# VHH binders against q8ne09r852to980, part 12

Target 1, 129 residues: q8ne09r852to980
Amino acid sequence: KFSDLLNNKLEFEHFRQFLETHSSSMDLMCWTDIEQFRRITYRDRNQRKAKSIYIKNKYLNKKYFFGPNSPASLYQQNQVMHLSGGWGKILHEQLDAPVLVEIQKHVQNRLENVWLPLFLASEQFAARQ
Below, E stands for the ipSAE of ESMFold2; O stands for the ipSAE of OpenDDE; V2 stands for 0.75 times the mean of E and O plus 0.25 times the DockQ between their complexes.

## First folded at step 4 (VHH)

Design v9 (framework vhh_8k46_1)
Fold by ESMFold2-Fast, scan of step 4:
Formats: structure tokens, C-alpha cells, sequence
Structure v9 (fold): chain B 129 residues (1-129), chain A 126 residues (1-126)
């Protein structure tokens, strides 16, 4: 279902609005920013670096990925931290693509298993047309 | 008006210690990340240390890690930099700076800091 939602611009927009209404837009924003990074060609090194730093600064912090409302379990947060090379690299260096892909996987899991079922059962989904 | 006043600089021998202070006024101090930067003659300005608005999170440049300690007292609107085991290479003008960034883990470049103090001179020489 999630892949169907990604391929339908109107359904994606309804889902985004649903998440905004519930003050829970960070998962979709994080997923989308990482997807945009993955679409930048490897030849555009400066743009990839800038996008990676933006994603790192916006999401890999105690307000989101390492906070109480994280899409990842404490165990998974520790795995991402180890994959990243620890806090020093998270705070001061560019994140590599494999790290961002792993983060996107955890974000997508919560979107698919928590937020999408809630959206489909919502009044907003029923009234979307 | 916003004001940041750095003090505590001076002359010290290698291996010595100094404590720098930065007194802030004109803004809600606890809502701002505070940082220390330094600039030696003929060199670029470099990051030294930063502390979140709550004081719960601290950041250090590799060159000062283990030797310097940043702290803040929100009741006094003051940031401190305790400098131990000083080296000749630490000789510089030290600046305090403020940014209204509420993300405790986000690293900021000097260009992201909105308010700057005049600086205080530190000279480490035998």
C-alpha cells in the first residue's frame, strides 16, 4: 500500500495533510528528504554533500531520530550510531548513503505500520474526495 | 540592544589555565545556543566549543577536546570556557556568539550565529 500511495500524487498529499493535522509530519519529511538525496547523481558531489548535511542536522538529533518519539527502537538507534562512526561523525561530518538508507528503512516502517493504517481508518481518508 | 561581553583573557605560561566568561543581555539567554570561536593573527576564525540553551549538550573542536570545558549559568546570563593545559597554539582572540537554534545536537557554523561579542585576548607564552 505504501508503494501505491507513493505513486499517486493526490493520495500522497492527503496523507501528508493527515500527518500535519496530527503534528506528526517529521516521518514523511525525513523519508522524502532522504529519497531526494538518493535521486541526486553521484557526479553532483557538492549537492549530495549539502543535502546529506541538511538531513543530518534536521533529523539525527534528540528532537527526532535519537529522541523519545524516534521511528527507531533504542537498539536500532545504537546500530545507526555505530554505522555512522559515532556522535563525532554525526555532529561534524557528512553521512554516507548506506547510513541514510538505513535511517529511511526505519522511518518507512513506522509510516507503513503505524501512520498509514491510522490514515486509512480516519475521517480524513473517508472524506478525501 | 543585544550585547555579549567576553572577559577573562590574559597572559599565561604553557600548561597553565584560564577561565573565560561571556555576559549576555538584551535577549532570552536560555533560548540561545552559545558558542566560543577563536582567531589567531593570520589565521581563519575557528570553532572552539558550544553549549545548548539548556546546558544539556556540549560540543568541542578536536584540538581542545579533553582540555577545555564549556558551561553556562542561565540565572546569570553567562557562558564560561574553562581552559586547562594551555599550549602556545591556543594563543588567539576568543569570541562568544549566540544563535537562536533550539536543536541541542545540530552543529552550527560561525555564519549561523546571530550575535557576537568583542572578544578577549589569550596569550600563551613562556
Amino acid sequence: as target 1 above (129 residues)
Amino acid sequence: AVQLQASGGGFVQPGGSLRLSCAASGFTFSNYRMGWFRQAPGKEREFVSAISGSGGYTYYADSVKGRFTISRDNSKNTVYLQMNSLRAEDTATYYCAAHPWLDEYTYLDSSDYDYWGQGTQVTVSS
Scores: ipSAE 0.000, ipTM 0.094, lowest interface PAE 18.3, mean pLDDT 79

## First folded at step 5 (VHH; framework vhh_8k46_1)

Design w1 (at its last look DockQ between E and O 0.02; V2 from the best seeds 0.00; counts 0 for: pae E 13.4 > 2, placed apart)
Fold by ESMFold2, look of step 5:
Structure w1 (fold): chain B 129 residues (1-129), chain A 126 residues (1-126)
Amino acid sequence: as target 1 above (129 residues)
Amino acid sequence: AVQLQASGGGFVQPGGSLRLSCAASGFTFSNYAMGWFRQAPGKEREFVSAISTSGGYTYYADSVKGRFTISRDNSKNTVYLQMNSLRAEDTATYYCAAHPWLDEYWYLDSSDYDYWGQGTQVTVSS
């Protein structure tokens, strides 16, 4: 059903606003930034590298993905760290595309299983139906 | 009580070298990531370098990359900063800091560090 929301730009904006009012914008921001990365053609190597580094710096830190309110369990966080090549690579290098896709899966799971049900049950959503 | 004692500062000519040491006590040193920060008079404290609990990973501010090397010896509860090719802009009080390690991660903001030393002065001038 998250895919249905992606195909409705007006409701997607409503969902984004809902998350803002619940101080939960980071999940959607992270998902969106990784989706944008996935749409950059492999031929645009500098653009892909810059976006990958931006995503790493913004989301792969103690304040979000590796913190207490991460969309991923501690086990899943450790798996992502291993797939990234360890903390040395996180500190100094870009992330490979498969690692970013794996992160996006965990973020999307929380969007679908936590935030989307709350949005669909909200008075704001019901008022528009 | 937690103690971080930085030493090894001094007066040095441009192009010279110094090695800073920071001796730690009052906590389990091997469970802490360590960092070096510096502050010149009238400026904000800025990140210099960080090292993971095991010493396997290091990180450097762009301004010191290639000139400074961080290391640690967990058997001596000590973190080091080897500073080569020193410049006048490196003049500052250098502070070592420790972050209680709950997961392996690099820590660039001073607000992430709970324990701080008193600092050691480094002065680079001709």
Scores: ipSAE 0.000, ipTM 0.158, lowest interface PAE 13.4, mean pLDDT 82
Fold by OpenDDE, look of step 5:
Structure w1 (fold): chain B 129 residues (1-129), chain A 126 residues (1-126)
Amino acid sequence: as target 1 above (129 residues)
Amino acid sequence: AVQLQASGGGFVQPGGSLRLSCAASGFTFSNYAMGWFRQAPGKEREFVSAISTSGGYTYYADSVKGRFTISRDNSKNTVYLQMNSLRAEDTATYYCAAHPWLDEYWYLDSSDYDYWGQGTQVTVSS
C-alpha cells in the first residue's frame, strides 16, 4: 500500500526514482507538496499563502491537473474547478485547503492504483526483496 | 478595527425558519473561512456550520444537517445561515466567527477562530 511506502523512507525514495525514470514524478511531487502544505500550521498565514501559491502555479494548470494527462477525470477536474470558484479564483486568489485536499486525493488515487502496482511489479523492486 | 455584525435572530415557533446574517469589516473577508457557533444557557459553545473562503466546501454539525444552510457573498462581506425546521433545542445565542484556514480537520474548535462577532439570540418556542 501507499501508506507502507510513506513509512519506509528508503522504499519511498526508490518509488520516487522509479517515477522519475518513467517521466511521471509530478504526481508524487504534487502529493508531497500538498502534504507539506497540510502540515503548515493554519496560524502561519504567510507560509500557507506562499505554499498555496506555489502549489497552484505548479500543479493547478492546464499542463498538469487540468491537462490531458491529469490524475483526475474530466468530471473530477470540473468538480474541482467548480469547488475552487473557477479559473478567476484559481489564478488570482488563494485556494481553500479542502480544494487542495481534494486534488491530493485524486493524485493519490493514481499513485496507488496505477504507479504503485507497476513499481511493485518492477524488476528493481524484486531485486531488493 | 475588525467587526462581525450578526443579525436575523428572533423568536420563532418550532418548524419555523430564520436567516442569520453576519456582516464583516476590518479584514479581508475573502481570505477567511466563516463559521457559526451557538451557545445555549448552561451549555458549552458548539459548532454549527462553516464555509470555506470560496464557498466550495461547507460543514455542518450533525444536529443541523439537512435543516441549516450556510452561504456567503464575498462581494458583500457577508456570511449567512439559513435555518429551517427549527427546533426547541436550536435555541441559543448564535455567533459568527472567522477562521484563517478551514479544512475537514480544523473547523470544530472555537479557539481556532480569530475573529468573533457579538451574538444574536435565536429562541424557538411554542
Scores: ipSAE 0.090, ipTM 0.499, lowest interface PAE 3.2, mean pLDDT 91
ESMFold2 (binder alone), look of step 5: mean pLDDT 80; pTM 0.811

Design w2 (at its last look DockQ between E and O 0.02; V2 from the best seeds 0.00; counts 0 for: pae E 22.4 > 2, placed apart)
Fold by ESMFold2, look of step 5:
Order: sequence, then C-alpha cells, then structure tokens
Structure w2 (fold): chain B 129 residues (1-129), chain A 126 residues (1-126)
Amino acid sequence: as target 1 above (129 residues)
Amino acid sequence: AVQLQASGGGFVQPGGSLRLSCAASGFTFSNYAMGWFRQAPGKEREFVSAISGSGGYTYYADSVKGRFTISRDNSKNTVYLQMNSLRAEDTATYYCAASPWLDEYWYLDSSDYDYWGQGTQVTVSS
C-alpha cells in the first residue's frame, strides 16, 4: 500500500495534506528526507553529507525522534543512539547511511501501520474513488 | 565494525563452475542490498550482480546473465554467487559489497556501495 501511494504523485500529496490536518506531518517529512538522501548518487559526497546533517538537525532531537512523539520505542531509540556512536556524535557530526536507514525503518512502520490505514479510511480518500 | 569476507575462489577449467560466498557482519543484513564486482589486472572494476535485502529482486550484468546466479541466506548473513559455464574472460578478483540503497539505484556503479570485502581470486584457464 505505501509503495502504491509513492507511485501516485497526486495521492501522495493528498496523504501529505491529510497528515498536516492531523498535526502528524513529521513522520512523512522525515521519511521523505531520508529517502531523498538515499537517492543522492554516491558520487555527490558533499551533497550527501549536507543532507545527512540536515536530517540529523531536524529530526534527531528531543522534539521528535528522541522524544515522546517518536515513531520508535525507548528501546529502539537507545539502539539508534548506540548505532550513531552516542549523543556526542549526534550533536556534532553527520550520520552514517546505515543509521539513517534504521531510523527510516521505524518511521515507515508508523506511516504504514497507523497513518496510512487512517488515510485510506478517510472521507476525502473515499470521495476520490 | 562492518566486515565482509569473500571466499570460494580458485582455479577452474573453461566450462566449469564455482560458488562464491560472502559472510557479513556489523549491520542489519536484511536491510542491505548485496553486490558482486570483479576486476581483472589492468582493467576497471565492473559490476557483476546484485540482490535486494529481501532477495526478491536480482540484477545481472549482460555478460553473466544466464550463467551466474546470485542468492542470499539472511539467517547466515551470507550472499552467494553461483558461477556456471565459466570462460577465460571471467578471470578476475571478485569483490562483494553492501549498500543500504533502494534496489533500483545501486547496481550499476561501484560508487553506489558503502562497504567492500577484500576479494577472492577466480582463475579460468586450461
């Protein structure tokens, strides 16, 4: 289902708007930013580094990934902290690709299991069918 | 730390077969695509084959399609390359590599891969 939504630009935009209405846009924003990182050609090292730092600063903080609104459990947050090399590295350095992939996994799980079912059951989605 | 250990190389006659293995550690294996590359002396390293994290998608260079088969065992953190109908032109050092990329973006260039093994030698000769 989520992969089907990704293949339809119009429905993806509707899903994004749905999440904004529910004050829940951070999950999709985080997922999208990490996906964009993964699609930057490896040859563009400076662009990949800049994107990694942007993702870290925007999402890996106590307002989102390490806070009460996180898509990850406290146990999962601790595992990501371990993979990242600890709070010192998170605060001052870029994140390695494997760490970003692990974060995206938890974000995608919440998108697929919480937000997407609510979207597909919404009146706006049904009206467009 | 990430570790990739390739093995299974050796000497083989033309038309023969070999199976290469690459054991991996230090990352969540099922979330990584695995690839095989090869490099002959004096030549550029070239793509051979790749497999998605789930194993549901496989990719082959045209030069090996129909002769080589990539597979993985996620319970053993190991990727394999079954090489049949070997030719002299297949002589090279074979490297395994790993990347957290989406399947569609990582199989054409060596720069698409984050981690590399040290290689195993395959020699096809009379």
Scores: ipSAE 0.000, ipTM 0.073, lowest interface PAE 22.4, mean pLDDT 82
Fold by OpenDDE, look of step 5:
Structure w2 (fold): chain B 129 residues (1-129), chain A 126 residues (1-126)
Amino acid sequence: as target 1 above (129 residues)
Amino acid sequence: AVQLQASGGGFVQPGGSLRLSCAASGFTFSNYAMGWFRQAPGKEREFVSAISGSGGYTYYADSVKGRFTISRDNSKNTVYLQMNSLRAEDTATYYCAASPWLDEYWYLDSSDYDYWGQGTQVTVSS
């Protein structure tokens, strides 16, 4: 499971490298950044804002989350867009926590259901067992 | 600031034609689907037509298919609604709206549109 990777730093790194070799590291990066955001306390408003804006700029664009190779379906992308209040808000405001959490869900879904199985089936993984 | 400025409304006889225009500013026009809605007195606002950001896809309410044509000029940040063969039931206040997304399920819902312009009155009467 994906949770098992999270608890194994070495194997997690192998997974990261695996994704990189497949030009698919963005999913894990996005998931990780959002996870980091989730760990910022509500009291650290400036830090949350900065991280939110960073995530927004890096992932919430037509090159990734709203792009043709999105981890989310068109329907799910639309849901996130609506949840975010639309492009106007995305472009000019920080993202709310629920929006980021929703994005992370879709990203995690692709990590768990697409990439993790491929990783576990890889010769590299087998060689380490 | 976002602005949608609609124009072209007026009085016309049944069977006549009007062309509505909506000039947009304050956002990246080509990234937004544009739509037209209308609201008649005592009725709910209803979807009329929509066009994708690139203009590659157009959608129409059944009641206006074959009569209305939506188009856009992204170089002018403008969306148009050509209304032909107008009927009395087309009488309404027409609104231009912008949406970041357009799909077969959501473009009909006014809540899918981020920005709205002021209405322009269309009156079809003999």
Scores: ipSAE 0.000, ipTM 0.236, lowest interface PAE 11.7, mean pLDDT 88
ESMFold2 (binder alone), look of step 5: mean pLDDT 80; pTM 0.804

Design w3 (at its last look DockQ between E and O 0.18; V2 from the best seeds 0.00; counts 0 for: pae E 17.8 > 2, placed apart)
Fold by ESMFold2, look of step 5:
Structure w3 (fold): chain B 129 residues (1-129), chain A 126 residues (1-126)
Amino acid sequence: as target 1 above (129 residues)
Amino acid sequence: AVQLQASGGGFVQPGGSLRLSCAASGFTFSNYAMGWFRQAPGKEREFVSAISGSGGYTYYADSVKGRFTISRDNSKNTVYLQMNSLRAEDTATYYCAAHEWLDEYWYLDSSDYDYWGQGTQVTVSS
């Protein structure tokens, strides 16, 4: 269960290391950065803006979210593009919270449906049980 | 004390329409994002729709997009949910909720909402 993993700091770190070993760290990094954004109080507007821009620059590009390694289908990528206001707006503006939440949902779906099952079936996980 | 009071539920046939209202008091309404959630018996509460404090952003769960419309009237401290083309799966208790969002950003998760109203029952049955 991904929710169980979030509540177990030790196993969360093991999951992170598992993903690194399998060259798949970007999904968890993206999910975590968006979760940190969601935890910044909205009264701290400068911090939220800086985090939003950081997430946009790191993840919303052809190397990850808009490329072949994306957790989202081409249709879903197009929906996020339209929600964001297009390539020009992505390049030059921060992302609104609803856009980031939508991205996080796609990333979380891949974490839960692809990576978590592989982690739970791994020899490293089994050895600790 | 903060109060959110949802109303407008009822019995409706499949394909019918209802309009829910949620009247707010005890806080500066325009500073709050408003959301609608629903809970069917034996199920977890799920997100339906949300609207920013200014009304500039709206968001819908995929299951209701194109059928439901959220709106607000800040002069009346009220948020609305127009529900069209209702289906049996829409049967639930509907809750309104509020989250303070001064920068027009908001979380869509139920755990991030500060205030909750009592629900209004919507039943869609033949």
Scores: ipSAE 0.000, ipTM 0.109, lowest interface PAE 17.8, mean pLDDT 81
Fold by OpenDDE, look of step 5:
Structure w3 (fold): chain B 129 residues (1-129), chain A 126 residues (1-126)
Amino acid sequence: as target 1 above (129 residues)
Amino acid sequence: AVQLQASGGGFVQPGGSLRLSCAASGFTFSNYAMGWFRQAPGKEREFVSAISGSGGYTYYADSVKGRFTISRDNSKNTVYLQMNSLRAEDTATYYCAAHEWLDEYWYLDSSDYDYWGQGTQVTVSS
């Protein structure tokens, strides 16, 4: 069903707005940014590096992914930390693609299993059907 | 000079098995993901399987999942493709290729692969 949203630009926008009204737009933003990263050709090292660093700074911190309201469990956060090589590497280096992809999986999981059901059950969604 | 030398192709009956090998030289093997592609007559080249540089990640086309297994030995600079339960539709020329790829999205695009080996023919026929 999340894929259905991705294929419907208008409905996707409604979903985005729904998340904003619930102060929960970060998940979709993170997912989208990582999706954009994934579509950068590997040969474009500068663009990939810039995007990786952007994502790292915005999402891989104590305010979001490693924060109390993380889309990932503590166990999953630790897995990502280990996969990334630890805080030292996160702070000083760009993130490897597998790390970002792993993060995206956790974010997508919360989008699909928490927010999407709420969206589909909303009065706003029903009104458009 | 970069070289990818594929081997292991041949004739096999449906349900049979083959193991392809691709020996690499001329580049830092462990820094590259390795992929297998195939092209049948009259068809476009299609992705078959890929493995990350460290071997930690493997990917497969839906058509070969559960039947094919990709692996690598970085000490030998070699990537392998174990093909089991072969079908007639697996008949194609198989190519190994090298990519600095680290992401699932990237392994699907053959145009991003930096180095290609010569093809090895696989024919599945009764």
Scores: ipSAE 0.015, ipTM 0.323, lowest interface PAE 7.0, mean pLDDT 89
ESMFold2 (binder alone), look of step 5: mean pLDDT 80; pTM 0.812

Design w4 (at its last look DockQ between E and O 0.02; V2 from the best seeds 0.00; counts 0 for: pae E 13.2 > 2, placed apart)
Fold by ESMFold2, look of step 5:
Structure w4 (fold): chain B 129 residues (1-129), chain A 126 residues (1-126)
Amino acid sequence: as target 1 above (129 residues)
Amino acid sequence: AVQLQASGGGFVQPGGSLRLSCAASGFTFSNYAMGWFRQAPGKEREFVSAISTSGGYTYYADSVKGRFTISRDNSKNTVYLQMNSLRAEDTATYYCAASEWLDEYWYLDSSDYDYWGQGTQVTVSS
């Protein structure tokens, strides 16, 4: 379902606005930033490094991924920490692509299983059908 | 009231050493992870080092690894930063901070720390 939304630019923007109204913009921002990272050509080393560090600093903290409002359970957060090589590596290094992809999967799961159903059931969405 | 009092800063030659202390009061010190941050004039505050509640885990910024050592004494409610081989680039105001530690997680961003000290100035110059 989320994939269908990605192919409809107008509804994607409506979904983004819905999330913003519900103070849940971080999930979509995180998903989008990681998707942008995945589309950076491997050969663009500086750009990939900068984007990876940006994603780490913005999302892998107490306020989002490792906090109470995380899209991931505590056990899933622990898995990400383990895959990252621990807090020392998270603090000081960029994250490898496989780690970012795992994070994105947890974010996408919440978008698909929590936010998208609420959006599709919203009065605003129903009025456009 | 919660207080963190950092001290031990000063003027020092490159290659010298300083030991910073941060005395804590007003909370159960052993329940909190402690961190050191620094801020040079005109720059953002940056992470330096962190230590777990028990002292079993320590973390360092790359720029200070091998030169700085964080430690704590929970019986004295104090965290320390031993700074060796100081460089001009280490010149900054150093802040200690406290954050509630979850078993497996570090609070590594400045926004994750609940309590902050007043800071102590470290100046490395000849």
Scores: ipSAE 0.000, ipTM 0.155, lowest interface PAE 13.2, mean pLDDT 82
Fold by OpenDDE, look of step 5:
Structure w4 (fold): chain B 129 residues (1-129), chain A 126 residues (1-126)
Amino acid sequence: as target 1 above (129 residues)
Amino acid sequence: AVQLQASGGGFVQPGGSLRLSCAASGFTFSNYAMGWFRQAPGKEREFVSAISTSGGYTYYADSVKGRFTISRDNSKNTVYLQMNSLRAEDTATYYCAASEWLDEYWYLDSSDYDYWGQGTQVTVSS
């Protein structure tokens, strides 16, 4: 179902707006940014590094991914922290690309299993059907 | 100056074990993914194993999975390759390499590695 949403630009935008109204736009933003990262050609190392740093700074902090309202469980957060190499690495060094993909999985999970169902059950969605 | 110094190679019988080490200097080791490649006479250089900067991810060629283990100690600026159950076909010159960026498809292509050390010879023969 999430894949279906991704293939419908208009509906995707509605989903984005839905999340904004629920003060929960960060998940989709994070997912999208990581997806954009994944779309950068592998040979463009500089762009991938830059995007990775951007993503790290924006999402891999106590305000989001490692915060109380994280899309990941505490256990998953700890796993990602371990994979990341710890706070020192997150704060001062460059992360390995696979870590971002791992983060995206957790974010996508909440999008698919929490927000998407709510969106599909919303009056706004029903009104457009 | 960047330097990768590999050691641990030698002669071993089939079924034996070796542990390669690669000591790095001249760059921030913890910011680089590390890899091992090997080249046998008359063959192209091939990927053996790679490890992410933090060690959270490891990659292996199919031919060495279950037998080789890559690890690193960032406090020692060293990457290791534990080679167990060695076979004749493992005979090659082994090279340590470093890359400042680990990506999804990174580890397979030698051209993605920025620094290379001198090879250490591994010979598996009865």
Scores: ipSAE 0.589, ipTM 0.815, lowest interface PAE 0.9, mean pLDDT 94
ESMFold2 (binder alone), look of step 5: mean pLDDT 80; pTM 0.811

## First folded at step 6 (VHH; framework vhh_8k46_1)

Design x1 (at its last look DockQ between E and O 0.02; V2 from the best seeds 0.00; counts 0 for: pae E 16.3 > 2, placed apart)
Fold by OpenDDE, look of step 6:
Structure x1 (fold): chain B 129 residues (1-129), chain A 126 residues (1-126)
Amino acid sequence: as target 1 above (129 residues)
Amino acid sequence: AVQLQASGGGFVQPGGSLRLSCAASGFTFSNYAMGWFRQAPGKEREFVSAISTSGGYTYYADSVKGRFTISRDNSKNTVYLQMNSLRAEDTATYYCAASEWLDEYTYLDSSDYDYWGQGTQVTVSS
């Protein structure tokens, strides 16, 4: 399970490297950034705002989350767009915090259901067993 | 100057409905989450409902879930609270509030709201 991988620092690093070799590191990066956001104390508004803006700019664009190789289906993309308040808000305003969590769910889904199985089936993984 | 002006309060019988409105001015309304709180005589102010900046997320106190609906119109700088199936225990002064930052950890805490309006009285009585 993905949760097991998260609890194993060494294997997590191997997974990260695996994704990099497959030019697919963005999902894990996005997930990790959002996870970091979630771990910021809710009393630290400035840090949370800054991190959310960073995440928004890096991932909520046509190159990634709203792109052709999105971790989310077109339906899910549209849903997130709606929740975000539209392109205008994404481009010029701060997103609502819960939207990031929603994004993370979609990203995690692809990590768990697509990349993790491939990783576990890889020769590299087998060689370490 | 920041202003939040609530209206729509009044007297209703149990089971009745009211719709509160809060008109905002003096700040960029669309950048703020909006909330409603209420305070009954002799009781502490309590959270009623909140809505995210885009309206994509709404929050409700357990006591009002299924009966109250919060909404907003950013083109009118207004947040609304539709109150249906009103009960005697809903009697209170209702306050509109604005928060620059709202999330699952902060929406309940009145201290996380930056601006407050004047209260509007809601009285539910037979």
Scores: ipSAE 0.551, ipTM 0.799, lowest interface PAE 1.0, mean pLDDT 94
Fold by ESMFold2, look of step 6:
Structure x1 (fold): chain B 129 residues (1-129), chain A 126 residues (1-126)
Amino acid sequence: as target 1 above (129 residues)
Amino acid sequence: AVQLQASGGGFVQPGGSLRLSCAASGFTFSNYAMGWFRQAPGKEREFVSAISTSGGYTYYADSVKGRFTISRDNSKNTVYLQMNSLRAEDTATYYCAASEWLDEYTYLDSSDYDYWGQGTQVTVSS
């Protein structure tokens, strides 16, 4: 059902607003930023690098992905750390596309299994039916 | 509430073996990295071993590498430490601990663990 939401711009905006109202917007922001990275052609190397660094700085820290509210378990966080080559590489280098895809997978899982069911059960969604 | 109950300690001669267990309750065990630490009287608590949430990654202090094996059974909410070829310097109280997150230093640093067991005594002497 998350894919159905992606094809409906109006309902996607309603979902985004739902998450903001529930102080839960970081998952969708992270997913969206990684999706935007994936749409940058590989030939635009400077833009790809800048977006990768932006995603790293915004999300791969103890306030989100490596923190208590992460969409990933500690095991999954450790897998991402090892895929990226460790904290030294995360702090000083961009993230490769496979690492970003792995992060997006964990974020999407929480969007689909936690936030989307709550949205579909919300009074706001029911009222629009 | 959260409980970590360590057991399996005892007296053993040098070269012997013990298996420590730590039973967990009050949290989703599969979401936590688990660690073992030890403290001898008059010494600082030191890292022994850690295991990731599903057991895919294990870490050992150099002093125990090759002799100790950490494992976990998520169906029983239990982490284990198999201790072989025990030496007098392994004498300590052994503590299990649980951590919600993992970075390069978190699972190796006692201050980053959220929950701690009461410990179990291991004494190695002739």
Scores: ipSAE 0.000, ipTM 0.097, lowest interface PAE 16.3, mean pLDDT 81
ESMFold2 (binder alone), look of step 6: mean pLDDT 81; pTM 0.813

Design x2 (at its last look DockQ between E and O 0.60; V2 from the best seeds 0.00; counts 0 for: pae E 7.5 > 2)
Fold by ESMFold2, look of step 6:
Structure x2 (fold): chain B 129 residues (1-129), chain A 126 residues (1-126)
Amino acid sequence: as target 1 above (129 residues)
Amino acid sequence: AVQLQASGGGFVQPGGSLRLSCAASGFTFSNYAMGWFRQAPGKEREFVSAISTSGGYTYYADSVKGRFTISRDNSKNTVYLQMNSLRAEDTATYYCAAHPYLDEYTYLDSSDYDYWGQGTQVTVSS
């Protein structure tokens, strides 16, 4: 399933291209950026902080996570807003790392339950079987 | 100059309660996660509790879960530790500390905290 896809370079790239073709690449980009953040050693404070700010600016906005195209329901968006400390904190202050992990959970759920089944049912995937 | 001033310690009997406060100055409090550590004489400093910059995430050592509650008020630059059902083994000097970023690993290790308070003594004895 999604874990199997992550271990297969060729199919992962096919999945990424599938998402781009369907104007849905933001979910995989967001998941990947947060995964990279999680792999930065916690002792590299500057690198972790810079990556966290990059992720916040790119994804935690009304065009993606807090908007109509969000992988999260309105209830889930409000839950993340509460955990982050509100719009003022999101816009102007440091975001706690566990908030990013919570966001990744919602993104992964959509990748696994919506996009991956559609990819596996696609004509391009079927032709390679 | 950075200061973390802990208060609220004292003598209490087993089963009693204390509320610790730690007032911060000299840095932007809302950008820091806050932690409580404790140290009994002759023992290593140990993690007690931590709270994220927004207060949305809290962490506890297993020995204090269900008895202690950490909270913060960013408008007052203060972190609190409510200590209920106190036991003799809770006797220690309690220190508050500030960490510029909360991660699942960094809240446990005292060496990752940038600023430290002088501590407040908690003594539980009958």
Scores: ipSAE 0.023, ipTM 0.472, lowest interface PAE 7.5, mean pLDDT 86
Fold by OpenDDE, look of step 6:
Structure x2 (fold): chain B 129 residues (1-129), chain A 126 residues (1-126)
Amino acid sequence: as target 1 above (129 residues)
Amino acid sequence: AVQLQASGGGFVQPGGSLRLSCAASGFTFSNYAMGWFRQAPGKEREFVSAISTSGGYTYYADSVKGRFTISRDNSKNTVYLQMNSLRAEDTATYYCAAHPYLDEYTYLDSSDYDYWGQGTQVTVSS
C-alpha cells in the first residue's frame, strides 16, 4: 500500500527515483506539497497562504491537474473546478484548504493504483528483495 | 470594526421555514469561511453549519442535514441559513461566525472562529 511506502523512507526515496526515471514525478511532488500544506498549523496564516499559492500555481493549471495527462478524470477536474470557485478564484485568489485535500486524493489515487504497482513490479524493486 | 449582524429570526410553527441572514463588515468577507452556531437555554452552543470562502464546501450538523442550507453571497458580504422543516428542538439563539481556515477538522470547534455576531432568536412552537 501507498501508506506502507510512506512509512519507509528508503523505499519512498526509491519510489521517487523510479517516478523520475519515468518522467512522472509530478504526482508525488503534488502529493508531497499538499501534505506539507496540511501540516502547517492554521495559526500560521502567512505560511499557509504562501504554500497554497505555490501549490495552486504549480499544479492547478492546464499543464498538470487541468491538463490532458491529469491524475483526475475530466469529471473530477470539473468537480474540483466547481469546488474551487472557478478559474477566477484559481487565478487570483487563495483556494479553500479542502480543495487541496480533494486534489491530493486524486493524485494519491493515481500514485497508488498506477505507479505503485509498476514500481513493485520493477526490476529495481525485485533486486532489493 | 468587525461586525456580523444576524437577522431573520422569529416565531414559526413546526414544519415552518425561516431564512437567516448575516451581514458582515470590517473585514475581507471573501477570505473567511462562515458558520452558524446556535444555543438553546440551558444548553451549550452547538455547531449548525459552515460554508467555505467560495461556497464550494458546506458542512452541517447531523441534526439539521437535509433541512438546513447554508449559502453565501460574497458580493453582498452576507451568509445565509435557509431553515426548512423546523422543529421545536431547533429553538435557539443563532449566531453567525467567521472562520479563517475551515477544513474538515476545524469547522466544528467554535474556538477556531475569529469573529462572532450577535444572536438572532428562532422560536419554533405550536
Scores: ipSAE 0.165, ipTM 0.570, lowest interface PAE 2.6, mean pLDDT 92
ESMFold2 (binder alone), look of step 6: mean pLDDT 81; pTM 0.813

